VHH binders against q9w197. Designs and how they scored, part 11

Target 1, 300 residues: q9w197
Amino acid sequence: RLRLQDIPALTQDHCRMRDPAEVERIINEFVIGGPERMQIVSDFDYTITKQRTEDGGAVPSSFGIFNACQSLPENFKAETDKLYHKYRPIEIDPHMPIAEKVQYMIEWWTKSGELTSGFPFDQSEIDQIASKYTHALRDRTHEFFADLQRLGIPTLVFSAGLGNSVVSVLRQANVLHPNVKVVSNFLQFRDGLLDGFQQPMIHTFNKNETVLNETSEYYDLVHTRDHIIVMGDSIGDADMASGVPASSHIMKIGFLFDHVEANMKKYMDTFDIVLVDDQTMDVPRTLLSLIEKQHKLNLE
Below, E stands for the ipSAE of ESMFold2; O stands for the ipSAE of ESMFold2 at other seeds; V2 stands for 0.75 times the mean of E and O plus 0.25 times the DockQ between their complexes.

## First folded at step 4 (VHH)

Design c13 (framework vhh_8ghr_2)
Fold by ESMFold2-Fast, scan of step 4:
Structure c13 (fold): chain B 300 residues (1-300), chain A 124 residues (1-124)
Amino acid sequence: as target 1 above (300 residues)
Amino acid sequence: EVQLVESGGGLVQPGGSLRLSCAASGFTVSSNYYIGWVRRAPGKGEELVARIYPSGGYTSYADSVKGRFTISADISKNTAYLQMNSLRVEDTAVYYCARKYDSGTYLHPGFDYWGQGTLVTVSS
């Protein structure tokens, strides 16, 4: 039986837990269940990518990479910024019911699609921009994805951002292994011209496993895997694995960087483990290491 | 430059037949993807009527067209086809050829690239 006090990565000051006994219980269930019962569900923007780099450089979001492309119309960024300033306050409004917010998210994405339509676009330009940001992945992300591949653990990168950018960054960083799948928003083209985004749109309030097609190959792969690590940097990311059986064991890891003092209570209420200004994959890797160590002993 | 160009639409009487063609350029029809025929009738949403994985020969059809429509692909001509038999008035729609890259890497039900569409009108 593993004890939290014996796991150095989980006893650091920047690793916060509201209920350490529950974290310890889930870890032991994961270790007993082994890699065959595991799956990962992770956000991309500011979860797989850093919130800050050591050199002080800014890390763009997946849409930020797209917005940096030179072939976009001259006023594209200004028009998308207008939509952002109109809809972002609605998105984060604490008093508006979620059902009402969803209608505004649909409006936002519909108008964004209209702006992202009617001109030719070379997707290789996304690759050119994304190549500059492979260094912006959390420290030891390459090792983390190598661990997942070696253990055969299905890994879902679930992003409300732009999947074309997400895939480009992951591929160029050499971490887009066969066990990794991306669910996100993707560009579509019609009659040789950009035609907005593939439907349905993924936004903050529909980011959960129920958007996956249940007849998909990925659903068949993961529906028997009831041990889940969820990783995210926002409160909404904690629900990415909702819709799984009640018998599931879920470890929710939250990366907290902005407004730490103000957000700490809500993050600790929402995530099992809150990592404060931790620009590494060390905690997720530690969990995998514990599972792998026991698995190797069992094979002997 | 990925393009899909539909042809073969037109006016046909109920019970008639049409063959739609989808000429692909900028990629090979035998590569990692599937091709679908999606229709939109006036005042209705989009309906995926047929899908083919060209390299594997696997096909699927909507219940509304099963037994009447046949999807196929000629990899040497880089072209997909939709053979439409026993056409009905309710088959009247703009028919789009669409491609989805099926690398197994990203999971999204939508299609990457669409053609301009071809109109099929079933009326006497």
Scores: ipSAE 0.077, ipTM 0.596, lowest interface PAE 5.6, mean pLDDT 86

Design c14 (framework vhh_8ghr_2; at its last look DockQ between E and O 0.04; V2 from the best seeds 0.00; counts 0 for: pae E 15.9 > 2, unsure alone 62.3 < 65, placed apart)
Fold by ESMFold2, look of step 5:
Structure c14 (fold): chain B 300 residues (1-300), chain A 123 residues (1-123)
Amino acid sequence: as target 1 above (300 residues)
Amino acid sequence: EVQLVESGGGLVQPGGSLRLSCAASGFTISSSYYIGWVRRAPGKGEELVARIYSSGGSTSYADSVKGRFTISADISKNTAYLQMNSLRVEDTAVYYCVRGGTHIVATSPFDYWGQGTLVTVSS
């Protein structure tokens, strides 16, 4: 049986837990079940990518990468910035009911699609911009994904951002292995011209509603894997696995960077492990290592 | 304009083989899309029989066709294929090439459908 006190990565001051005994219990259940019962569900923006770089600067979002492409219409960035300033405050409003927010998220996505229509665009431009930011993945992301592949653990990257950017960054960082699936908003093309985004919209508030579609390739891959690690950087990410059938143990890891004091209570109430200003994959990697090594030892 | 054009359907005896083709235009198969084959038999609903997640990527099959059907893709021709072997009368259907992104939809996982190609398996 593993004890938290013997796992240095989990005893660091920036690693916070509302219920350490429950975290310990779940880790031991993961060890008993082994890699074959595991799956990963993770957000991309500011979860697989860093929330800040070593110099303290911001990292572009997946839509930010797209918006940096030079072939976009001259006012494209300005128009998308106007939409952002209108709808982002609604998205994060602590008082508005989620049901009401959903209407505004649909408006935002629809208007963004209208702006993203009627002009030529080539994926290679996203690839060129994305190549500049492969260094912005959390430290040791390469080894984390290599371990997931070696252990055969299905990994869902579930993003409300732009999947074309997400796939490009992951591929160029050489971490988009066969066990990794990206579910996100993707560009739609008509006759070589952009035609908005593929339906349906994925936004912060419907990410849990889209995981359990019985027709989804993801469901076919993971239906026997009831031990889940969820990783996110926002409260809305915590429920990404809530629709997975037969889930028995879920470890929710939250990356907290902005307004730590103001957000700490909400993050602690929502995530099992809250990592304050952690720009690495060290905690998830430690969990994988324990699952692999201790499971093998228990069988011997 | 995204288009999916099927070909290769026809009449074949039980135990025979057919190869369906799906020529895609308006997008590249290797991007963030997958290609699948949905069939509709008389008096039955739609069945997703095969899908390929990306060119050279993982494949999956309905239990009814596992071991008999093989889906593949050729990026240079922007074309997907369904090799159907050991055909049975129950495989008689109109076969549609479909496109899906990697996202999940509430009502349908597919945003584009071909016109369909008829496969008839009979003595």
Scores: ipSAE 0.000, ipTM 0.130, lowest interface PAE 15.9, mean pLDDT 83
Fold by ESMFold2 at other seeds, look of step 5:
Structure c14 (fold): chain B 300 residues (1-300), chain A 123 residues (1-123)
Amino acid sequence: as target 1 above (300 residues)
Amino acid sequence: EVQLVESGGGLVQPGGSLRLSCAASGFTISSSYYIGWVRRAPGKGEELVARIYSSGGSTSYADSVKGRFTISADISKNTAYLQMNSLRVEDTAVYYCVRGGTHIVATSPFDYWGQGTLVTVSS
């Protein structure tokens, strides 16, 4: 059996846990179950991409990549900012009931789709802008995705951002392997013009209820994989694997960067492992290496 | 109260056919739920045999039954069907009607199971 004190990556000061004994128990369940019971669910923005770079450069969100494209109307960025200013406070309001927030998220998505309609757009611009940020992924992301592919672990990149940007960054970074699926909001075109976003809308409050083209081939792939690593940078990401049986084992890893003291309690209450200002994939990679090591020993 | 009631199991010869029915109550199969069939052979694990997403009629099948089994739904009767053709001895199992949500990452998202109907394929 593994003990946390014997896993150096998990004993660092910036690696915080509300219940270290529970983390240890889950790690041992993952190791016993092996890679065939594993699946990964990860957000993209500021979870696979860095929250900060050492040189102080900006790391855009997936919508930020889109908003940097020159084919967009000159007022597009200003209009998008007006919507963000109106709806973002509602999204994060601690007192408004979720059901009411959902109505505003639908309104936001509808208006964003109207803004993103009725003009031509050069999709290759997304690739050009995204190419500038393939080096802004967390350190050792390439190795992390290579490990996942080698171990045959299905990996869901689940983003409320813009999927066209997400796919472009992952592809150009050479990490979009066959075991990786991206679920996000994608641009829709009609008669050569932008026509908003493909349905259904994905937002913070429905990430665990998404319907994919009336089929769920990914469900068939993962329905027997009850050992789950969830990775996110916001409180809303922790719920991406909700609805699983109580017998499932879920490790929730949260990347905390902004206002650490003010957010620490919320993150500690929400995630099993909270990584403070960690711009790497080292902790999730360590979990994979522990699983792989025991799996190889079991094969004799 | 959500209930799933299967019927139509029984004894058939190899190469024969059966039609299983699953009557649903407490929810409508025209919503965002999958209705499916899971089978358990004696001493074996579970296999999701077929699934239908009722709102668009999308279907999915296990490789072991593709081309032989067909899942369908009659929304007016709130009932799903599994037409099983060209049955083989290895199809012998208890067949459960199941309801699942659209939770992509859930490992066993079926929240309701019928009591099962036995299908035996033998001479």
Scores: ipSAE 0.000, ipTM 0.215, lowest interface PAE 13.5, mean pLDDT 83
Fold by ESMFold2-Fast, scan of step 4:
Structure c14 (fold): chain B 300 residues (1-300), chain A 123 residues (1-123)
Amino acid sequence: as target 1 above (300 residues)
Amino acid sequence: EVQLVESGGGLVQPGGSLRLSCAASGFTISSSYYIGWVRRAPGKGEELVARIYSSGGSTSYADSVKGRFTISADISKNTAYLQMNSLRVEDTAVYYCVRGGTHIVATSPFDYWGQGTLVTVSS
């Protein structure tokens, strides 16, 4: 049986847990189950990418990379900024019912799709801009993805951002291994012209496993993998695995950086592990290391 | 700029054959991208007919066409082909060449679609 006190990465001051006994229980279940029962579900923006860089460089969101492309129509940024100023206050409104907010998110994405249609666009522009931000991945992200590939653990990058940018950054960082899959919003092209985004649109309030097609080959890989590590930087990210059976064991890791004192209670109520201003993959890597070490001993 | 340009559609009698071509530009068929053929008949949903992953030459087919259709790719020409044999009236549809990412999981994982080419199977 592993104890939390014997795991240095989990005893640091910046590693917060509402229920340490539950975290210890889940870790021991993961270790007993081994890599074959594991899957990862992770957000991208400010989860795989850093919330801050040590060199002071800005980290754009996946849509921020797209918006920087020069081939976009001359009014594109002005029109998208207009939508942002209208819908962002609604998105973060603490008093509006979620069902009403969802209707505004659908309206926002519909109008964004209309703006993102009827002109040619070259994916290479996203690639050029994305190449500047491979350094903005959390420290030891390359090692984390290498660990996952070595262990054969399916890894789903689940983003409400722009998947074209997500895939470009991961590919250019050399971490888009065969076990890594992306669910996000992707540009659609028809007859050489942009045709909005592929359906269904992923937004902050529908970011859960119900958007995955059960007939997909990916579903066949993961539906028997009931040990899940969920990683995110926002409260909504905690629900990315909400559709799994009650018998599943889920470790929810939340990266908290902004307004720490105001957000701490909500994050600790939502995530099993809250990592305060931790711009590394060290805690997720430690969990994988414990699973791998025991698995190798059992096979010998 | 990524483009998919289809050719080879037309009118054919039941039991006949057609070969569709999809000329890809702006990317290479690779371990990161596959080419597929999606068809749509009037009043019906879209059906993924066949796809090919150039890395390893792996192919897959819809049950409705398995044994009759063959997808292939010529890497030197960056062109994918759909050889359609033993055509049936129910194969009548617009056929679209599509690009999919091997790392993309979705109900429709295709980011680029061609213009479509009409295949009519009739006497």
Scores: ipSAE 0.163, ipTM 0.587, lowest interface PAE 4.0, mean pLDDT 86
ESMFold2 (binder alone), look of step 5: mean pLDDT 78; pTM 0.787

Design c2 (framework vhh_8ghr_2)
Fold by ESMFold2-Fast, scan of step 4:
Structure c2 (fold): chain B 300 residues (1-300), chain A 123 residues (1-123)
Amino acid sequence: as target 1 above (300 residues)
Amino acid sequence: EVQLVESGGGLVQPGGSLRLSCAASGFTFSDYYSIGWVRRAPGKGEELVARISSSGSYTSYADSVKGRFTISADISKNTAYLQMNSLRVEDTAVYYCARSYTVTPLRYGMDVWGQGTLVTVSS
C-alpha cells in the first residue's frame, strides 16, 4: 500500500488536496490495475501549454495562434473580437443556468464558423506560428508523453480550442506519438475555401464523453480502460470523463494560476489534486512512475 | 491555398470500370497527411470506401468495395487514384476525395474535401 507521505511530489506546498485519503485510495487502485487499465484525458490550452513563461509572459491559446495568421481577411480579428465581447460574459456568468448558457455557446460557435468561411487558407501559416511555441509546453512534457508511449497508455487531448493549432504544436514538439488522439474544433475546407469547423463543435459546456459517444471509434479504443487521469486548468475540464461507468476510478488534476485565493475553494471542491503555479508535468509523471514501477515488479 | 480536385467521374454500365483522380495542391503527401475516398448516395450517409497512407505501405477498404476497388498514390505528382472495377448500381454516389491526418486518425475523419465527382452506374 502506498501512502501520500512517501511520495515527495505530492507533499509539496503547491500541491493541494481536499481529501488526501481519497487521493491515496485512487493512486493505490491505479498501481494495482497497471498501465493496461489506464487512459489520460487532458485539456490543451494552459494545461499542456504553460499558463506563463519563466519571464511572466502570456502564452497564446490555440485560437490565438490562428488569429495571428497574416492571410486572414482584414476584418476577421475585429469580427471575432465582437463575438468574444458579446458571449464571454455569458459564458462566465455565475447566475445563468447552464442549459441557457449552452444555447449561447451554440450561437457563438455557429457565428464563429460563419466568419471562418468563404476564403482560402494555408495550414502552413499555422505551422510557422506554432513553431515559436514548442518551448511553451509545460516543463517535462516531452518526458511525460514519452512515458505514456512506452506504457501504451491512450492519451486524449480534448480541447474546445482550435485542433489545427493543437496538432501543429504537438507535432513540432515531437510529442504527437501514435497513442495520442486529438479531439477539438478543426477547420473544414470545401471547394478550396474555408467552410467553418468540422462537426460536432466543442465548447466549454460539452467537453465530456457524451460528445465522443456520437462516434464509436474512440470508445472502442478506451472502453476497457476504467482508470483515468483527467487534467485541466478550468472548472469545466473536470467533467471531460463524465459518463464513464460508475466502477471507474478517476483522478482529476487541476492547474490553478490566476486569482489563486479567490478560486481555491472551487478548484479544491472540483479537482482531487490542485497544482498552484506549477508549470511542470512532475505530478502526472510521478503517478505514471508509480504505476510503471509496480508493473515491472509484477512482470519479474 | 489548400485544396483537392477530383476528376474521372461519369456514367458507366454495370460491370464497367472508372478511375478517379485526386490532385492535391497547397500541401504535399507526407507522413502527416493521407488521402481517403468518401462517397454519399442520395438519401444515405457518408461511407469511407478507401484510404492510403502517404508512404503507400497501408491501404484499407470498406467491405462493400473490397476486391473491386484499388487505391494508389503517386507522391511525385501529389495525386491519389481510385480504380473502380466491376461497378454495381449500388456504387452510384458522389465520390469525395478527402485529406486525413496520418499520425493520429481523427474520430470524425477529414479536414480538407474536394467538391465531389458524380459516379452513376446504370444502363
Scores: ipSAE 0.000, ipTM 0.248, lowest interface PAE 14.5, mean pLDDT 83

Design c3 (framework vhh_7n9e_1)
Fold by ESMFold2-Fast, scan of step 4:
Structure c3 (fold): chain B 300 residues (1-300), chain A 121 residues (1-121)
Amino acid sequence: as target 1 above (300 residues)
Amino acid sequence: DVQLVESGGGLVQAGGSLRLSCAASGFTFSTYAMYWGRQAPGKGREWVSGIYSGGSSTAYASSVKGRFTISRDNAKNTLYLQMNNLKPEDTALYYCARGETVTPYRYFDYWGQGTQVTVSS
């Protein structure tokens, strides 16, 4: 039986847990179950990508990569900024019921789709811009994804961002292995012109199991895997594994960077492990290492 | 309404210094990360520096690190950028921006109209 105090990566000051006994219990269940019962569900923006680079430069979101493309109309950014200024205050409003917020999110994405329509777009521009940000993935992300592939662990990148950018960054970083599936918002084309986004749209309040169950092939792959690591940088990311088939053990890892003191209570209540200004994959990799070590011993 | 008003720009010779200020109103300044960005004529926007709500964590673009210092006075709702050893390539419109948290979308949700900095060779 593993004890948290014997796992150096989990005893660091930047690794916070509301309930260390719960974390310890989940880790031991993962170790007993082995790689065959594991799956990963991860956000992309500021979870697989860093919240800051080593030189402190801003890391663009997946939509930020798109907004930097030259094929966009001259007023595109100004119009999308108007939508942001209208809907963002609603999105973060602590008093408005979630059901009302969802209606405004649908309205926001509908209007965004209208702006993202009627002009030609060269998808290779996303690749050009994304190539500048492969270094902006969390330290040891390549090693983390290599470990997942070697262990045969299905990995879902579930993002409310722009999937075209997500796929481009992952592909160019050489981490888009066959065990990795991306579920996100993708550009739609009709007759060579942009035609908004493929449906359904994924936003902050609808990252849930209904979208994940649209692909029967993916369901067949993961329905026997009831040990889940969930990774995210926002409160909504904690629910990405809601309704996955018969999951009995979920480890929720939250990356917290900004307004740490103000956000700590909510993150601690939401995630099992809260990583404060940790721009690495070291904690997730440590969990995989513990699972792999025991699995190798059991095979001997 | 959220307002960000920059000041302190001007003409300066290479090697000189300027101190920019950004007066914030319409929100609880002390709870937000704040940023400085710039845009040179004919170029895209470039992030310059960021400072987190308590002032203890700062970040800088590599092009300005060691020369520029970001700071804030939460009691005065004011963001500052101390620019030392200015170079002609620092010539740009400088604007401040409010940062956000609690979402996977990391935008600057509000920014000011900017203050012009011109550095002669």
Scores: ipSAE 0.000, ipTM 0.132, lowest interface PAE 15.0, mean pLDDT 82

Design c4 (framework vhh_rezetamig_d1)
Fold by ESMFold2-Fast, scan of step 4:
Structure c4 (fold): chain B 300 residues (1-300), chain A 122 residues (1-122)
Amino acid sequence: as target 1 above (300 residues)
Amino acid sequence: QLQLQESGPGLVKPSETLSLTCTVSGGSISTSSYYWGWIRQPPGKGLEWIGHIYHSGSTYYNPSLENRVTISVDTSKNQFSLKLSSVTAADTAVYYCARETYVTPLRYFDYRGQGTLVTVSS
């Protein structure tokens, strides 16, 4: 039986747990079950990408990469910034009921689609911008995805951002291996012009509802995998696994950076492990290492 | 090594069903790592993703085409096929079969066939 006190990555001050005994229990179940029962469900923006660079600079979101494209209409960034400033405070509001927030998310997405319509656009421009942000991936992300590929663990990157940017970043970082699936919002074209986003729209509060409808083929791949690591940077990310097969054991890892003191209680209530200003994949990689070590021992 | 090749009639009458088959060689279609899909390019327009299939038979289709499209897989023949019903002149396009590394933008397909022109005309 593994004990948390013997796992250095989990004993650091920035690694917080409301229920260490439950975390220890889930880890031991994962180790016993091995890689064949595992799957990963991860957000992209500020989860696979850093919440800050080493110099403290801001990291662009997947939509931020798109908004940096030069061929976009003159007022595109200004109009999308207006939407962000209106809707982001609502999205993260701790007191507004989720049902009310959903209506605002639909409104935000509808208006974003209208802005993202009626002009020509080439994916290659996203590729050019995305190539500049490999430094924005969490430290040891390449190693993390290599571990997942080696272990044959299906990995769902489930993002309410822009999938065109997500795929571009992952591909150029050389981590878009065959075991990685991206479910996100993708650009739609009609008659050579942008026509908003492919349906259905994915936002913070409907990730779970979307997976079965849009990715039934992925469900066939993972329905026997009842040990899940969920990774995210927002409270809504904790529910991503509900749209994938029912699980017997879920480890929820939350990356917390903004307003740590104010958000700590809610994050600890929501995630099994809360990583405070940890711009690395070290904790997820440690979990995989423990699973792999026992798996190799069992094969002997 | 891995090659994909489209085959099927190059001319289809309006209101009939367009049927294409993709033959995969140099690799197995029975793989847990990939999806097998169809994309098309009408003359003078951009690429449009039609749908894809997993070797188990699970499918996902472009919602704009969903009511008319069926993709099937025959793992014993290492083939997958497209049926698009009730065609009109707007369905005239070069059709490509492709291997997808999961659901990715069309530009990131690992392998793609050479394409086959299907003209919808009387």
Scores: ipSAE 0.000, ipTM 0.154, lowest interface PAE 13.5, mean pLDDT 83

Design c5 (framework vhh_rezetamig_d1)
Fold by ESMFold2-Fast, scan of step 4:
Structure c5 (fold): chain B 300 residues (1-300), chain A 122 residues (1-122)
Amino acid sequence: as target 1 above (300 residues)
Amino acid sequence: QLQLQESGPGLVKPSETLSLTCTVSGGSISSDSYYWGWIRQPPGKGLEWIGHIYYSGSTYYNPSLENRVTISVDTSKNQFSLKLSSVTAADTAVYYCARHTIVTPYRYFDYRGQGTLVTVSS
């Protein structure tokens, strides 16, 4: 039986847990179950990418990469910035009911689609900009994805951002292996012109199984995998695997960087493990290494 | 105990409108914590989300069905209803009314009715 005190990565000051005994229990269940019962569900922006760089450079979001493209219309960034300033305060409002916020997210998305229509666009511009940010991935992300590929663990990158940018960054970083599936918002083209975004829209409040209904091939792959690692940087990310069967064991890992003291209680109540200003994949990789070590012993 | 109960015709002719009502008992439909919706299961297939409604009247529909679907709510009767127009044999399914959380449930609902079989046939 593994004990938390014997796992150095989980005893660091920046690794916070409200219930260490429950974390220890879930880890032991993962180790007993092996890689074949595992799946990963991860956010992209500021989860797979860093929240800060060591040299103080800004890390753009997946939409930020798109907005930096030169072939966009002259006023495109100004118009999208207007939408951001109107809807972002609503998105993060702690007193507005989530159902009402969803209405505003749909309105924001519809208006963004209208702005993202009626002009030609070359996907290769996203590739050019994304190539500058492969080094903005969380430290040891390449190793993390290599571990997942080696262990045959299906990995869902589930993002409310722009999937074209997500795919470009992952592909150019050489981490978009066959076991990795990206579910996100993708650009739609009609007759060589942008035509908004492919349906259904993915936003902060609808990251859930209903958005995955049309991806039956992924469901067939993962329906027997009831041991789940969920990774995110926002409170809403914790629910990406919500409502799974009672036999499931879920480890929720939250990356906390902004307003640590003010947000700590909420993150501790929401995630099993809260990683404070940890710009690495070391904790997720440690969980995989424990599973792999036992798996190798069982194969001998 | 919260209970949801479907009611409506079990047989609908092709090209007509399928109409179902869900009666909610043991809890109020006028809640800011839940949506009220419809899901269906065609024979030999998985569950398909049709749409849901907030008690304010705001509706959200499956894009593949949205041109044929209307969901309405009657808070005074503690009921909500489904109308699906221009039905074909492909609409034959067990129809469930459901309550789901406004956060992100993996199974989409925390309560559902027993289901009602609707056959589209002449």
Scores: ipSAE 0.000, ipTM 0.142, lowest interface PAE 16.0, mean pLDDT 83

Design c6 (framework vhh_rezetamig_d1)
Fold by ESMFold2-Fast, scan of step 4:
Structure c6 (fold): chain B 300 residues (1-300), chain A 122 residues (1-122)
Amino acid sequence: as target 1 above (300 residues)
Amino acid sequence: QLQLQESGPGLVKPSETLSLTCTVSGGSISTSGYYWGWIRQPPGKGLEWIGHIYHSGSTYYNPSLENRVTISVDTSKNQFSLKLSSVTAADTAVYYCARESTVSPWHYFDYRGQGTLVTVSS
């Protein structure tokens, strides 16, 4: 049996756990089950990408990459900014019930789709901008995805951002392997013009089982895989794997950077492991390493 | 390196106006890519967005606070400020100034100051 005290990556000051005994239990179940029972479900913005660069520079979101495109209409940024001013305070309001917030998120995304319609757009502009941000992936992300590919572990990148940007960054970073699937918001075109986003729209409060039910190819890949690592940087990300049976073992890893003291209690209540200002994939990679080591031993 | 620093009185009396200034260094406020804003955290509560300003002077405020809030920008000093009128004990909080991307609705503030505690008490 593995003990947390013997795993250096999990004994660092920035690695926080409300229930270390439960984390230890889940790790041992993962190791016993092997890679064939594993799947990964991860957010993209500020989870696969860094929350800050080493010098403290800004990392754009997937929509930030799109909105930086020069060919967008003259007033596009001003109009999207008006929507942001109206809906962002609602999205982050700690007192408004989630059910009420969901209705405003639907309004926001609907109006954003209307603004993202009626003009031509070339995907290559996203590719050009995204090429500048392959270095903004968390340290050792290339190695993390290589580990997943080698172990044959299906990896779902589940983002409320813009899938066109997500795919572009992952492809140019050479980590979009056959075992990686992206579920996100994708641009839609009709008669050569932008026509909003493909359905269903993914927002902060619906990243869960309901959206995943639309993806039969993904289900064919994962229906036998009841051991899950969930990775995210927001509270809503913790529920991405909620459709898995109750008997499944789920390790929820939360990347916490912004306002650590205020958010710590809620993050520790929500995630099994909370990583404070950790801009690396070292903890997820350590879990994979432990699974792989036991798997190789069992194949002897 | 871009840095933001809050300054202003740490104690304000009920019914008075809370005034804070943010000084930006290592970058210009006069940039088309960003809003400059204020957020706060009352003791034991989550973060609350107050409002932001574009370098042109265009302002947007949290609807729950908009009747009491004024944000202004001084591009010559590379500063922006917050005035919150008619304060009560409920306005006691750590106040942060922050930079927000104009191009990403899902990008939270990418830089913020260290925060300054403002206590409202008689």
Scores: ipSAE 0.000, ipTM 0.109, lowest interface PAE 18.2, mean pLDDT 83

